# VH-VL binders against Large ribosomal subunit protein uL3c (RPL3): the designs that were tried, part 7

Target 1, 266 residues: Large ribosomal subunit protein uL3c (RPL3), of Bigelowiella natans (Pedinomonas minutissima) (Chlorarachnion sp. (q7xyp4)
Amino acid sequence: AAAARASSSALVALPGGRMIEVPHMTKDYRDVKVCSRQRKWEIREHMRDPIKMGLMGTKAGMTTYYDDEGIAHPVTVIALEAGNVVTQVKTKETDGYDAVQLAYKETRDRTIPWPERQHLRKHGNVKAMKHLKEFKIADVSEFTPGQQLKAEELFEVGDLVDVSGTSSGKGFQGSIRRWGMKRGPMSHGSKSHRQHGSIGCSATPSRVYKGLKMAGRMGNERKTVKKLPVMMVNDEEKYIVVRGSVPGKKGTIVELRPTKIVGKHC
Key: E = the ipSAE of ESMFold2; O = the ipSAE of OpenDDE; V2 = 0.75 times the mean of E and O plus 0.25 times the DockQ between their complexes.

## First folded at step 1 (VH-VL)

Design t2 (framework fv_tafolecimab; at its last look DockQ between E and O 0.01; V2 from the best seeds 0.00; counts 0 for: pae E 16.9 > 2, framework grips, placed apart)
Fold by OpenDDE, look of step 2:
Structure t2 (fold): chain C 266 residues (1-266), chain A 121 residues (1-121), chain B 106 residues (1-106)
Amino acid sequence: as target 1 above (266 residues)
Amino acid sequence: QLQLQESGPGLVKPSETLSLTCTVSGGSISSSSYYWSWIRQPPGKGLEWIGSIYYSGSTYYNPSLKSRVTISVDTSKNQFSLKLSSVTAADTAVYYCAREDYDYGSAFDIWGQGTLVTVSS
Amino acid sequence: EIVLTQSPATLSLSPGERATLSCRASQSVSDYLAWYQQKPGQAPRLLIYDASNRATGIPARFSGSGSGTDFTLTISSLEPEDFAVYYCQQRDNWYTFGGGTKVEIK
């Protein structure tokens, strides 16, 4: 077992400028399950039980987390700002599907559309929030409008989560960067180093097929990173730490959903 | 004519909770057109918005004060209240209650006379 | 936080003169700006809302103009009762007030 490196405290800024210290693991957290190329982790027995409900959060930043074996893990701190309040419960009987709608990030009443404002008022008299998202779950009976969800009640250390968000915009990109295409020869008189190349045939089909991969805008799209292990949950300080990177830049809104577990391994 | 009147202790000790009540007269607090707000002014300084409440109980607060502020409404008494916890000398100010008129650009069109609250040991 | 900067801090004028007060926002607030008058020992009084609309009961000598980041309150001809402190206030992102301009007798 590699000796735990005494590392300096990892500080991360939360929204609003509050600094938190992400502690390194000094205790034997045997139930932390991390999917890595170096270690194979067994899925905890409780992971077979459906974690049903998710949360919204704000990406605060990335840092390094050292586990009890001294292994360094890249982690993302997700701040839990004001919100994660149930606004509406949808059921198969009323809406055709089961889901819980959450409101996130407090705002002024007049800054949201009037219909949305009225919606929040009618359903649990929820404060004005900037973001509304629905979470499809198997059983909605435990949720009521106006209910404040807590991260510690929904997630445990070692749980796997899918984190969704809008990826960072990268502007207009060439085919090599955007689609991983190969470049042409750099020597032998080549003038097509980074050019796209052929985009079709002359006779058949005598057109460019729809959906042909070409240069264009990259990023600023919804992406989901799946099966990220939860490393820390702190409802008092209002943050969650997950292993790995999540979509978007600092300050972007992300959605945390429980991962659907298939099999015994991640 | 609608009038607002602040009431509460003029002296609060440090670390205690400041509590004020605004009584609305000449009209109902239960109107969809209005928010009810608290604004304070330290002696010789400018104005600072504290928070606002809708008659339904929906609130929003100044982010700088959010952790210490609670605003509530009592429609039966035609009143709304302010609680500010963990007060310090910096919280010494004239406290105003005001009506925020949504139809008039959400400006504060009606004000109370204000009440001075001094934080001192 | 949107910061409103008022200038000048003090304006010394005589009755009958034109007063021009400036309010600059750190970022665009569209037309979501109000002006208030405050006399000593009194609560603020709303003068202008949404940059250019005069509140009910406010004399015609008061006018507001501007959009985005630069706003102006104009008093066409100062009356003795107009000597007071004037505040601008934005409502684009929460609520913030300027530092005030004191209009005093020269």
Scores: ipSAE 0.005, ipTM 0.445, lowest interface PAE 10.3, mean pLDDT 84
Fold by ESMFold2, look of step 2:
Structure t2 (fold): chain C 266 residues (1-266), chain A 121 residues (1-121), chain B 106 residues (1-106)
Amino acid sequence: as target 1 above (266 residues)
Amino acid sequence: QLQLQESGPGLVKPSETLSLTCTVSGGSISSSSYYWSWIRQPPGKGLEWIGSIYYSGSTYYNPSLKSRVTISVDTSKNQFSLKLSSVTAADTAVYYCAREDYDYGSAFDIWGQGTLVTVSS
Amino acid sequence: EIVLTQSPATLSLSPGERATLSCRASQSVSDYLAWYQQKPGQAPRLLIYDASNRATGIPARFSGSGSGTDFTLTISSLEPEDFAVYYCQQRDNWYTFGGGTKVEIK
């Protein structure tokens, strides 16, 4: 009987409901060398590559990839929704520092603040985007307002990336938050559902989102997971796959940046 | 309830820099839903928008003042600030800080009490 | 720059009367027009946003109308606390304010 290569693929849902199939990957994961704390510090401070441009994405989900030997590798699919368009290019002469501002995740004009919509119109005539983020990089000369960034031009399979995102904490437990409401110390930090009248608030406002801050607007802890190998980049199907886990739950907006440290070999 | 409070010197000499700070209390300045603005009113006259800032540091300035204005934000102190350089007597005004809530098309919905800044020798 | 012209500059009326304040823009601002009330020694207070929507807590006697270049603030029956200066403000291209209309006791 002929030997057959066993492989499997799993579907992952992207925002908007489109499904992708993560194909069998041919490159095996390999163990990395361990660097001492002193050596990592020396690499970071003295041998650092110039800071390069990154991208934004949306955590779509996790799946497992089985290599040719049957070993399971956890991977995270990061969707590339409409966006990653350069808006403003900042220089030391114009703004006091070098940075590229990137807009991500197209939305309706009405869903963003009017000054932000005017900013997008002024800088590259970019469509309304849900997220606007600066990337401080070493060389901004290759970027122009309105430019569409492509993941395959910035990242290759095997590159190491740092992925940043915000955590939401334990699940939403009520309609009332400390933000914008004066509360005594005894009401701070609670994740418990609030009873009507016990804290002096009505159950709901007459119009949702008027004067009341949303749970997702609180300052959440930002986390960066470093040195994740890029397993796959696909601009046609709009996703990047990295090995390991990334911050946040499905739907979290993440920033992908090339790893700063050069010493891959230690 | 969110409140805004202006602070800074009430008297500034001509040609110097006017510097004010707005402290946000009862809420966080770090929000995707708001812009933070400076607006001034000379005594007995109308209102003039100076500029606005987003918590990320993105700024928008009145074109008439752009060459002299710097607005900055310090999210760790929950504050934003105004610097207006090369002031003259024409810059004597009550200076307000204000919040812009645009999620549902609101304009400046929360204002500080205002602080009078006099430019005089 | 979009210039807002308010008229009249002063409106002298008695309590219980209807006040009609005009704001005209030098070019169309769609419905991106707000109205503010300012009493002596106080900061402005938002009354109307997007031309016709009352801000939270604003009494029903205040109403806004108009679109494009011609806007109106109406106070259906003046109360003693309504004697103040009223400003319009556009947000279609940056922010500019009108010169104000003072509503005073006749």
Scores: ipSAE 0.000, ipTM 0.394, lowest interface PAE 16.9, mean pLDDT 74
Fold by ESMFold2-Fast, scan of step 1:
Structure t2 (fold): chain C 266 residues (1-266), chain A 121 residues (1-121), chain B 106 residues (1-106)
Amino acid sequence: as target 1 above (266 residues)
Amino acid sequence: QLQLQESGPGLVKPSETLSLTCTVSGGSISSSSYYWSWIRQPPGKGLEWIGSIYYSGSTYYNPSLKSRVTISVDTSKNQFSLKLSSVTAADTAVYYCAREDYDYGSAFDIWGQGTLVTVSS
Amino acid sequence: EIVLTQSPATLSLSPGERATLSCRASQSVSDYLAWYQQKPGQAPRLLIYDASNRATGIPARFSGSGSGTDFTLTISSLEPEDFAVYYCQQRDNWYTFGGGTKVEIK
């Protein structure tokens, strides 16, 4: 019946209208210990997790589950839309820092400005994507341009993740021009002042520049919720479920990064 | 010389899934320069793009067909495959696999010979 | 979706004549347009990409021009092997093909 099902499952819509059933969740969270001052010093050197690679996703919805003690726990379903493809890999040797650039959410060529399309083509021949984010991580050696990242390879049930997002506009969405001059093609390395022109002849006026601070303060700001337990990872159905609330409304693009854990095994 | 060859059943019953495989020879499917595509042509009609795949598994699908189409790649066999679910007589067509080359403006520069798939009971 | 309209549907000419084929897009596709040749029982062959660039191995008699919504494929002097169906294709908003122009012997 309806009463029995209210305590065992929930349906959540993914982008595109596909429904998934999120079953009654069992408790499976990591336990992070608090250690003595001297033990924390030792652990800081030997047991601190290095910065690991993450993924991007789209907030699909939230629901509430009741555990066997009757305590309500919010959970968030994060959809994995087409994307999560490695574009540029940066190294300390060539770029001064280690990072993996990740493209997310496939889109039509016309929605992405020519310079962004050329960047995707140059770095792994990647399809047009709406969002491009750089992940600064400890070890980039296993990543290659064009590689598609899989959630089940990066996360497992019980992992803690930090989820970052905003309520509006990210990456290419803010850079898409309706009209204006195209930025000229640029060779790698040296740039000449006039080769790429005036940034689409719609250069940032002082009013638009001043409005940037106001927009950020008024809710167009990045927020991060830390240490959310991963409850479910499903590459086949393209979603991750985390325990807790995630920033933004449904449809918000989020970044999932493994939580840095210090003193986990003291 | 790189060549593409379609294979799969030439007859599929209505409501079933159409399954085709394209074998790439004379070159590697694991190339960052190319996407691999399916295009169909109903008898006496024009061309319709179905979808494309990159060797990493990333896919583009025609929005009109997206709910019924799955394209997959098997880099160890140098093959990519098309599955089209819930077929009807309107899906009767010659199915081509093709290479999509960014250096040729994401145009289809190499094509298989095509395979006729008839949807009939 | 972007609709590509090719005209004329059929073009009847003799060998040695100039052929001019038109492709009109329902909205701007910039220069993201390709042309293909298809002979009966054969797969299409790429002729022109990005409106005006000739593909490798394509004879100089084939040329493309245009931008935005209006595009033209020109065959300067028809050879017997050029009598075929020609399709235009855009890549601005996914991928769509025109209805084709049949170039036949008069």
Scores: ipSAE 0.007, ipTM 0.419, lowest interface PAE 10.9, mean pLDDT 76
ESMFold2 (binder alone), look of step 2: mean pLDDT 93; pTM 0.949

Design t3 (framework fv_tafolecimab)
Fold by ESMFold2-Fast, scan of step 1:
Structure t3 (fold): chain C 266 residues (1-266), chain A 122 residues (1-122), chain B 106 residues (1-106)
Amino acid sequence: as target 1 above (266 residues)
Amino acid sequence: QLQLQESGPGLVKPSETLSLTCTVSGGSISSGDYYWSWIRQPPGKGLEWIGSIDYSGSTYYNPSLKSRVTISVDTSKNQFSLKLSSVTAADTAVYYCARGEYDFWSGYFDYWGQGTLVTVSS
Amino acid sequence: EIVLTQSPATLSLSPGERATLSCRASQSVSSYLAWYQQKPGQAPRLLIYDASNRATGIPARFSGSGSGTDFTLTISSLEPEDFAVYYCQQYDDWLTFGGGTKVEIK
């Protein structure tokens, strides 16, 4: 169509200064369906989508989507920095619940202290990551520690996602380190280090993978924006685009989770 | 198989230095794979970690005891030792030597000596 | 210092019964928690490390669970040799042990 042939692209800066070209978007978003109370009750009892795996990302910036009528809508570009590696799989039998622990935002080898690097290489060859998050999902059998998750395998255009992140403020505070028995600084006047016990949702029991760094939160509230349509997924160029605004300013770490109970509504 | 054996005086006078040695057999302190530790248990009470040492002589002490504790290692004899200065009756305990996990993120103990009772009295 | 509180102090049960032992930390220790068994006149024996991993040679009836501040050691069916004192230990901020739970024959 004539409107579809008129297109443009936007340049969005990723963390670290790299830029990507995001093609102009002309796709319609999902229709809203309204169900009777009886139908909603039937769906609730008989038709539930399994809770599916998500990813972590970094808010890169915003651009504009134009629908078929030429109306401008804001969209958010979320960068997929190095990471989204499975660090642990929890099962209902062993841990009381099913979950996949995901590490995000790889740090450089030369910035990791020697003891931490040796631990990671000796026990798993997993690079240190700045962020850890646990995802409670229905089926963990597809996931193995060390597995790299790909956005194109988990999301496709038209999916609805819930995006969680930190609202306005200083963002996530720095990580705190777990004390290791072998560290000389501990015996030479260094303070003991304390680590946050639960990763991600505070109600979720969690095991911390040894050697991985974790970020704390300070002075900010977690916000979730629900049912944002996925407009683009590009694993080669490491981004995903969703329609609307996501929590936080540029650089905020966000969780992308498929919207729950997404199946047939009416 | 790995075995740890404590040795030293069973009686120490108040204000003196408690000195114990742990002999390791069936494994090597010099390999660098593990941390070698002292834990104590007063009669009828719980366990208290005293400190740990690696093959190179790097030490890690319980902050509550650091001013009184010295741990040393002798890799040629496959032994490590504890000195606790200025003892009082509160230091009366069974003293255990134990091997700590080799991973620097770990602080649990997989092998223990049988323990030796040290009584502090005049 | 992180304080570990074990409850109950004493648990009186018969062979074949299930034992559930609690360990609560004064602040989060993540999953850096171990469980030990100690019999009279003997050194402690490692049962569980990293909250839920069984040590080598430990029977399947022993299981650990929990994270953060609340941890549980479960013995699914007590054998005569399981009547002992059990200690939890954290290794997140230095090393501290709980006060112990004595599991005794009813």
Scores: ipSAE 0.000, ipTM 0.375, lowest interface PAE 16.0, mean pLDDT 72

Design t6 (framework fv_tafolecimab)
Fold by ESMFold2-Fast, scan of step 1:
Parts: sequence; structure tokens; C-alpha cells
Structure t6 (fold): chain C 266 residues (1-266), chain A 124 residues (1-124), chain B 106 residues (1-106)
Amino acid sequence: as target 1 above (266 residues)
Amino acid sequence: QLQLQESGPGLVKPSETLSLTCTVSGGSISSSSYYWSWIRQPPGKGLEWIGSIYHSGSTYYNPSLKSRVTISVDTSKNQFSLKLSSVTAADTAVYYCARELYYDFWSGYYFDYWGQGTLVTVSS
Amino acid sequence: EIVLTQSPATLSLSPGERATLSCRASQSVSDYLAWYQQKPGQAPRLLIYDASNRATGIPARFSGSGSGTDFTLTISSLEPEDFAVYYCQQRDSWLTFGGGTKVEIK
């Protein structure tokens, strides 16, 4: 009642200096295209989606999104820099497995090694890009070398995505479920749930040892945060917003892959 | 102590609208931790979830009943209400209001406190 | 719609005996299953949530297990107050209840 929905931080800087404003919550959650419980249940009945193609992006920053119930959610803005162009398409017949190789983040020719540039030229005559990643998917027949991928064609608000990246030297920054509200009759067994203000579930020496060790070792590791709901997709403004934290510091290159759970829509 | 109490007519004529109100006392209906739900039980049969509402007015309805159900909330009176239209004899049941745990979009969906239930008979 | 089938429909047992109640889902519900107890003339009471977690105030003799499509509620030693109807409920797709198992005095 006294808690009118507070305004979140208005602006997040994209690479290149452009600013975007994360949308305000509306009274009609359907119009904001936020996954409702009802919509989530309807989609789960159709648990048949094959593993689909993903995209690459750059972590731009974090902000707060308030849902229709007034619950605050940390969200990450992922910029879509020039790129996301198909290079090599691998098939079971030729390569033994199905995959699409994706190039990301356009750069000047002289900034990448000659062999990498020749690879891009040979496979779709793609402009020099800083990053190449392979996506193993169910059906590669829909992809052609040189094809530009669009976020709005691959992702919809409410989809669940797995975000992979390499943690910086300051440790892993993953998505953590927040249980800020107290469970009434279910408060017992809370040791199996993440608590508000806590990073992990454990309160033992094992957690301290693992947490401390992992913080120091995470700087050189690839890490994945799974099942992040997609909050916004915007091809014109070149960004996607997901609920939660993604690996790495601002500027980290991330891979967005649809969650492998069949029926991964929301 | 938290208490939920159903109220409304115990007899409804066929084709008319069944209307019930749940009064919440000993706790706030405006709590962000809970949805408020209606569940029914025909005599001698099992439980059927009807729908749930959040203090903001957001609703979720059983798909089999969706076209006939409206749930509303009045936070100033600490009450929420059920309207079920075009009733038939199949709608004769004990109607319960209940508190539904809500942690986020992905978690909760269990009923931890229930009203005593009120029998509604559909008969001319 | 996910259908929950409870078996047996009726269990006739004596105080002190072990009760085992089954709930089968028409498709996987992971561990998104709860158990409720309903005594004659009363509203249901939450016993177990997320397949195996006891709700606050529920005695240790109640335990839940299972995952996917097959779930079990066990009462290790029946007390007089445990003779009631038990319902399972899933939350994976909508909210549906099983048909119930009546535990009666043999």
C-alpha cells in the first residue's frame, strides 16, 4: 500500500557512448511483455522446442526493473555491437556435427591475425571481427555464410537464455535467485534456498573454502549463468535485457544461448 | 493470528453469478509475499484451484474456468472476492479462500493458510 | 493439463502402522509437488512442498520423496490424528490436485 513503485535508474551506457532507458513498469504486465505466471504455464505445456541458435553480445551494465507485483529485479543490459554474422556452417555430413559459427564485434582488418581474416573472407566474405564462437544447434539448414542474425528473430520476451562469458580478474558475477521475502510455513529447510543478502546457500567451512578459492581462480574461467528470463529485445537500439547478473565486468563479451530445456519460452 | 473467512450467499440459482468474499484478518492482504486464492471442492470429491490474485490486481485463472471467473481485491477492506458466472449444478461445492506463497515468478504456488470454507449450492 | 493420479484411493490401517501414499503425474513435474492433509469437515493443511520439504510445524513422521512423475508421501507411524484424506498438488503447469487418498482406521 505505501509502496508505490519506485523509479529505477533511468539510463545505461552502451558501448560507443549511447544511452538507453530501461522501460518503466506498467499496470498491464501483458503490454510490457513481461512473462506472467499464466503465460509461463501455457508455454510449458508445449515442451517441444528444439535447441535454437543464439547470439553474442557485450555486457553494458546493470539496473533495476520493477514487475507488476512491485518486486525489484536486477537486470543486465547486453549491447549488440556490429556483428552476429554467420561464418561457417558445419553439418553432420561434412564435419560430423551440426553447428553455426558466429562472428561478433566488427574491427579493422589490421587488428586481427591474417589467418582469422582469411577464414572470415572464405566463409561468407565477412568483415573483420574480433570474436568467433560456435553454436551447436538442432537444425543448421536455415543458416547461410554471410547471414546477419537479428535478435528479435531469435528471442522473444519471456524466453529463458543461458549466458556464458569469461569472468574478469575480480571474480565471477552470476545471477542469483533472491529470496528477499520470508516464507511463512516453509521457513524450515531454508538452508536449501538462497537467502537475501547471501551469495550462497552454505554456512559451513566448505563454502568459505570454495567461495574464497573460486573468487581467486574465476578470473581465467568460462562460466555460464542459466535460465535468465529475457525482459526486452530491441534490434533497432541494439540491446537485449535479461533478468539477473551475467558473467564478467562491464565490457565482457557474452554468448546468449537459448536454455536447453524443451519449451524454454516464458 | 492470521484468519481467512469466506462469506456470501449459500444458495445460487442456475445461470446466475456466484459471488463470494474472503476477509483477511491478522495479516495484510497488501503483503508482497503472497497471492490470495480460491479453491473449491464438490461434495465427496477432490480439490480444484479456481484462481489467484495479487494485491496489485494481477490475476491468474484456471483455464477450464477462465471464461466464467473474475477475482478482485479491495486492499482498503483487506478482502478479495470471487465471481463465477453462468453457474450450474456442477458448481455446487465448498469454496475455500487461501493464502498462496509467492517468492517470485518462478517459485511458490502452494497454499499455507485456508479459510474454513463455505458451501454454495446451485439450485432453483 | 497435468493430471495427478493418487493411489490407493483408500488405505485401511491401524495406529502405529506405516502409511505409503503414491502420486503419479501424467508428465514430469520435476520436484514441483506439494502434499496436503484434510481432516473431516476441515480445510486442507500444507504438509510437504517441493517434493520433500516439510512445512513449518509438521511432525517428522511425515516425509515426502520422488521426482519427475512418481512421488510418495510416507507416514512412518500413524497417530490417531493422521487418519484423514491426503492430496498432492503440482505447480509445474498451472495448479492441479490429485484425486486424494483416504487413510482410514482399519
Scores: ipSAE 0.000, ipTM 0.428, lowest interface PAE 11.7, mean pLDDT 75

Design t7 (framework fv_tafolecimab)
Fold by ESMFold2-Fast, scan of step 1:
Structure t7 (fold): chain C 266 residues (1-266), chain A 121 residues (1-121), chain B 106 residues (1-106)
Amino acid sequence: as target 1 above (266 residues)
Amino acid sequence: QLQLQESGPGLVKPSETLSLTCTVSGGSISSYDYYWSWIRQPPGKGLEWIGSIYYSGSTYYNPSLKSRVTISVDTSKNQFSLKLSSVTAADTAVYYCARDLGDYYEGFDYWGQGTLVTVSS
Amino acid sequence: EIVLTQSPATLSLSPGERATLSCRASQSVSSYLAWYQQKPGQAPRLLIYDASNRATGIPARFSGSGSGTDFTLTISSLEPEDFAVYYCQQYSDYLTFGGGTKVEIK
């Protein structure tokens, strides 16, 4: 019976037409811990605001999982399109803060302007990607430019994740803005030396921004749904399934982060 | 066939501004794939990159020349131009315009024939 | 500024011989290194990009290798038209060229 249930139970399509085949899902609430008020208080006393590394994905669609009582529960399928490659690792010593930049969703070279291409080449020789996001995390020492992140190494079934939909226009625009600020102190009599913000110093912000690809709608803002249980993680078939509804329509680019207030001891 | 052709005065007086134009034919300067550059070579010496421009107007200059260099693009004429201010005898060189390969193919795949500019009174 | 040092300055060889040209960077340029050939009175011609990839139309006798700070251009068997000046160029941090290596007939 188990073998028969292992057959694909749903096909979910991305806006580009790629199909994801999701196996039948079974209930596994025993691996999801909900902390009591007292336990949450106790955990907070020892937290140094530990933020763990996440990934980017694309909302592919929704399907259904049925529990032992026959009750339907919505699940969201998040596709892992080509990407999730580390580009730049920032440290407090060199950049003033700890972060890992992640590039997501491969695209054609011609769609990415010179500043964005140079950024990807200089930081790990990464292929042209449509989206670039910074993840501020507690410990960046494990990550190196060019490293491919794998969902199965970051998430397990039963983990709770926070899923954020983001404005599609923030990609390289945010990175270039940061380079401009970083380069500014070095341009006139500063004792600071150039590192990797060099390309930003010769172009005016208005000219650089004119070349940037703007996608998505004005007025888009970040929406976060917290504490969604991870139901499935599959690096080979490139998807993650979470229990519940995720912000945005099919095709929305999302960030997945481990929920920081949940532990196995809760 | 893509061709690049430099044009401008072959003689410039010290302290004046050197002005050159590169005309692109057989292809469009308005392309997402390419940057357009100026490179110079003093007689008997090696190559020196001056700067590059994208068709949107974004520019990238050699830091050693940045204070004196302006590169501009005119997409309606399929041209881009170089201005180098306050010239001295050290600026005497053959000036080339070239197309930069974008992305992983980066290099200069098409060059103009070069134009000699002599700085002399 | 990243400085590229080419050696030797002059390489004297006969047709049919193998030429090996060196380019060393003052700091790592990863694989962001190109090679050019220049004949007297002509513009340079792109031979190799990304350290080891031959440009369109470039004969198989030309090959590039290396990464980081040490790069090599190899011409497996010199033909008469290969006697020229060769330049390396990095594009890791802005664009700088080496001083050139002249390959001349012995």
Scores: ipSAE 0.000, ipTM 0.416, lowest interface PAE 13.9, mean pLDDT 75

Design t8 (framework fv_tafolecimab)
Fold by ESMFold2-Fast, scan of step 1:
Structure t8 (fold): chain C 266 residues (1-266), chain A 123 residues (1-123), chain B 106 residues (1-106)
Amino acid sequence: as target 1 above (266 residues)
Amino acid sequence: QLQLQESGPGLVKPSETLSLTCTVSGGSISSSDYYWSWIRQPPGKGLEWIGSIYYSGSTYYNPSLKSRVTISVDTSKNQFSLKLSSVTAADTAVYYCARLDYEWGDSYYFDYWGQGTLVTVSS
Amino acid sequence: EIVLTQSPATLSLSPGERATLSCRASQSVYSYLAWYQQKPGQAPRLLIYDASNRATGIPARFSGSGSGTDFTLTISSLEPEDFAVYYCQQRDDYLTFGGGTKVEIK
């Protein structure tokens, strides 16, 4: 039984009912964010940080820690539910841009429509996942369809991350949803001459009307908070802790992207 | 309980369109739990999946046949149909209709099959 | 695409013997594999789904095992009605079947 952390802990519930203990941070922990000599050299050599790979998570909750000066600092615990598996890798030569698609949060097979399941199987033979997000990055050569991403391999304590969240819908809001998704009712300003028949077919991406998608806001707007310091990373217990408030309420799916740095950072 | 029955011409001339219908009885085709599929088997050879359709009309085809195949569904008649255009002798096969189930796990599998119908492509 | 290779192509056995049929995938299909039995002049019949789950009405002598790329269908003691062709099936961007294994009387 370790007592050292007991008097300084704050408990946060992860999805599935597991509790984690976030220790009180001393003033010295704040200094952990200072760049190493090697990192400072890298920043100097490259005036612009290349865009790096990120991952997805679920907002588990927020807590607070008090430093040596009695100042309260908000921290957010982000759970890493089953997922963060590479699906499609896009290249400039084949697709016009470099990107890695990441699938997140396993679900029952039957909850995902056939086109989404076919996409996941075609690109890495990935289990049914609720969310799919594309990360545009500088170097895709290190990523392969079916690869499991680990937070400890992508992030270290002291890294700065941008966190984007949304409280609306499932992650197949992009191109994947244009293939075989059920069409909603046609709205005002968009007249459709598409006729129903006994001939079945999936709409091509070019057949998804902008007028329907551009008509007002659909669900909650996406929000991003930039340059949040990473406080803890734990692949075994499946969480990451960042300093600051992230968008949305508990249960919100979030995207963690390394902050794009121009000039000196830390 | 559930039965699937293929019907259609047993002889098709080269370059014409092969047309088959599957009638479903003992269950509804208008179910979100299943896809409805066509599989063929040339004499003495193995099974080849042709395509599947959801009751909404969404279709998924074998890439090798996609340019020639159309599957459609008629929920009012509880039927779905296959059309394969520009047939050749290589299209001679027993054609099966089958239900594609995914309710029991992460696997997709054919749990009920029609008896099959032989279609010969010959002049 | 994922290719399924079944071996052996033909298995010659006597009633009462144990049959072991193999299905190998060119890349991982996790547990997403089904087995079918086909008798001459008949439609295929589902035996096993999700690698090891026996379908409704299938006798206990049939069992499936394996995960990833290597799968096995076992018939613990062959009955006369078990002499048939057996196919494995997986899913990818489309559905594919193995080439089949014929279990015949020696």
Scores: ipSAE 0.000, ipTM 0.398, lowest interface PAE 16.6, mean pLDDT 74

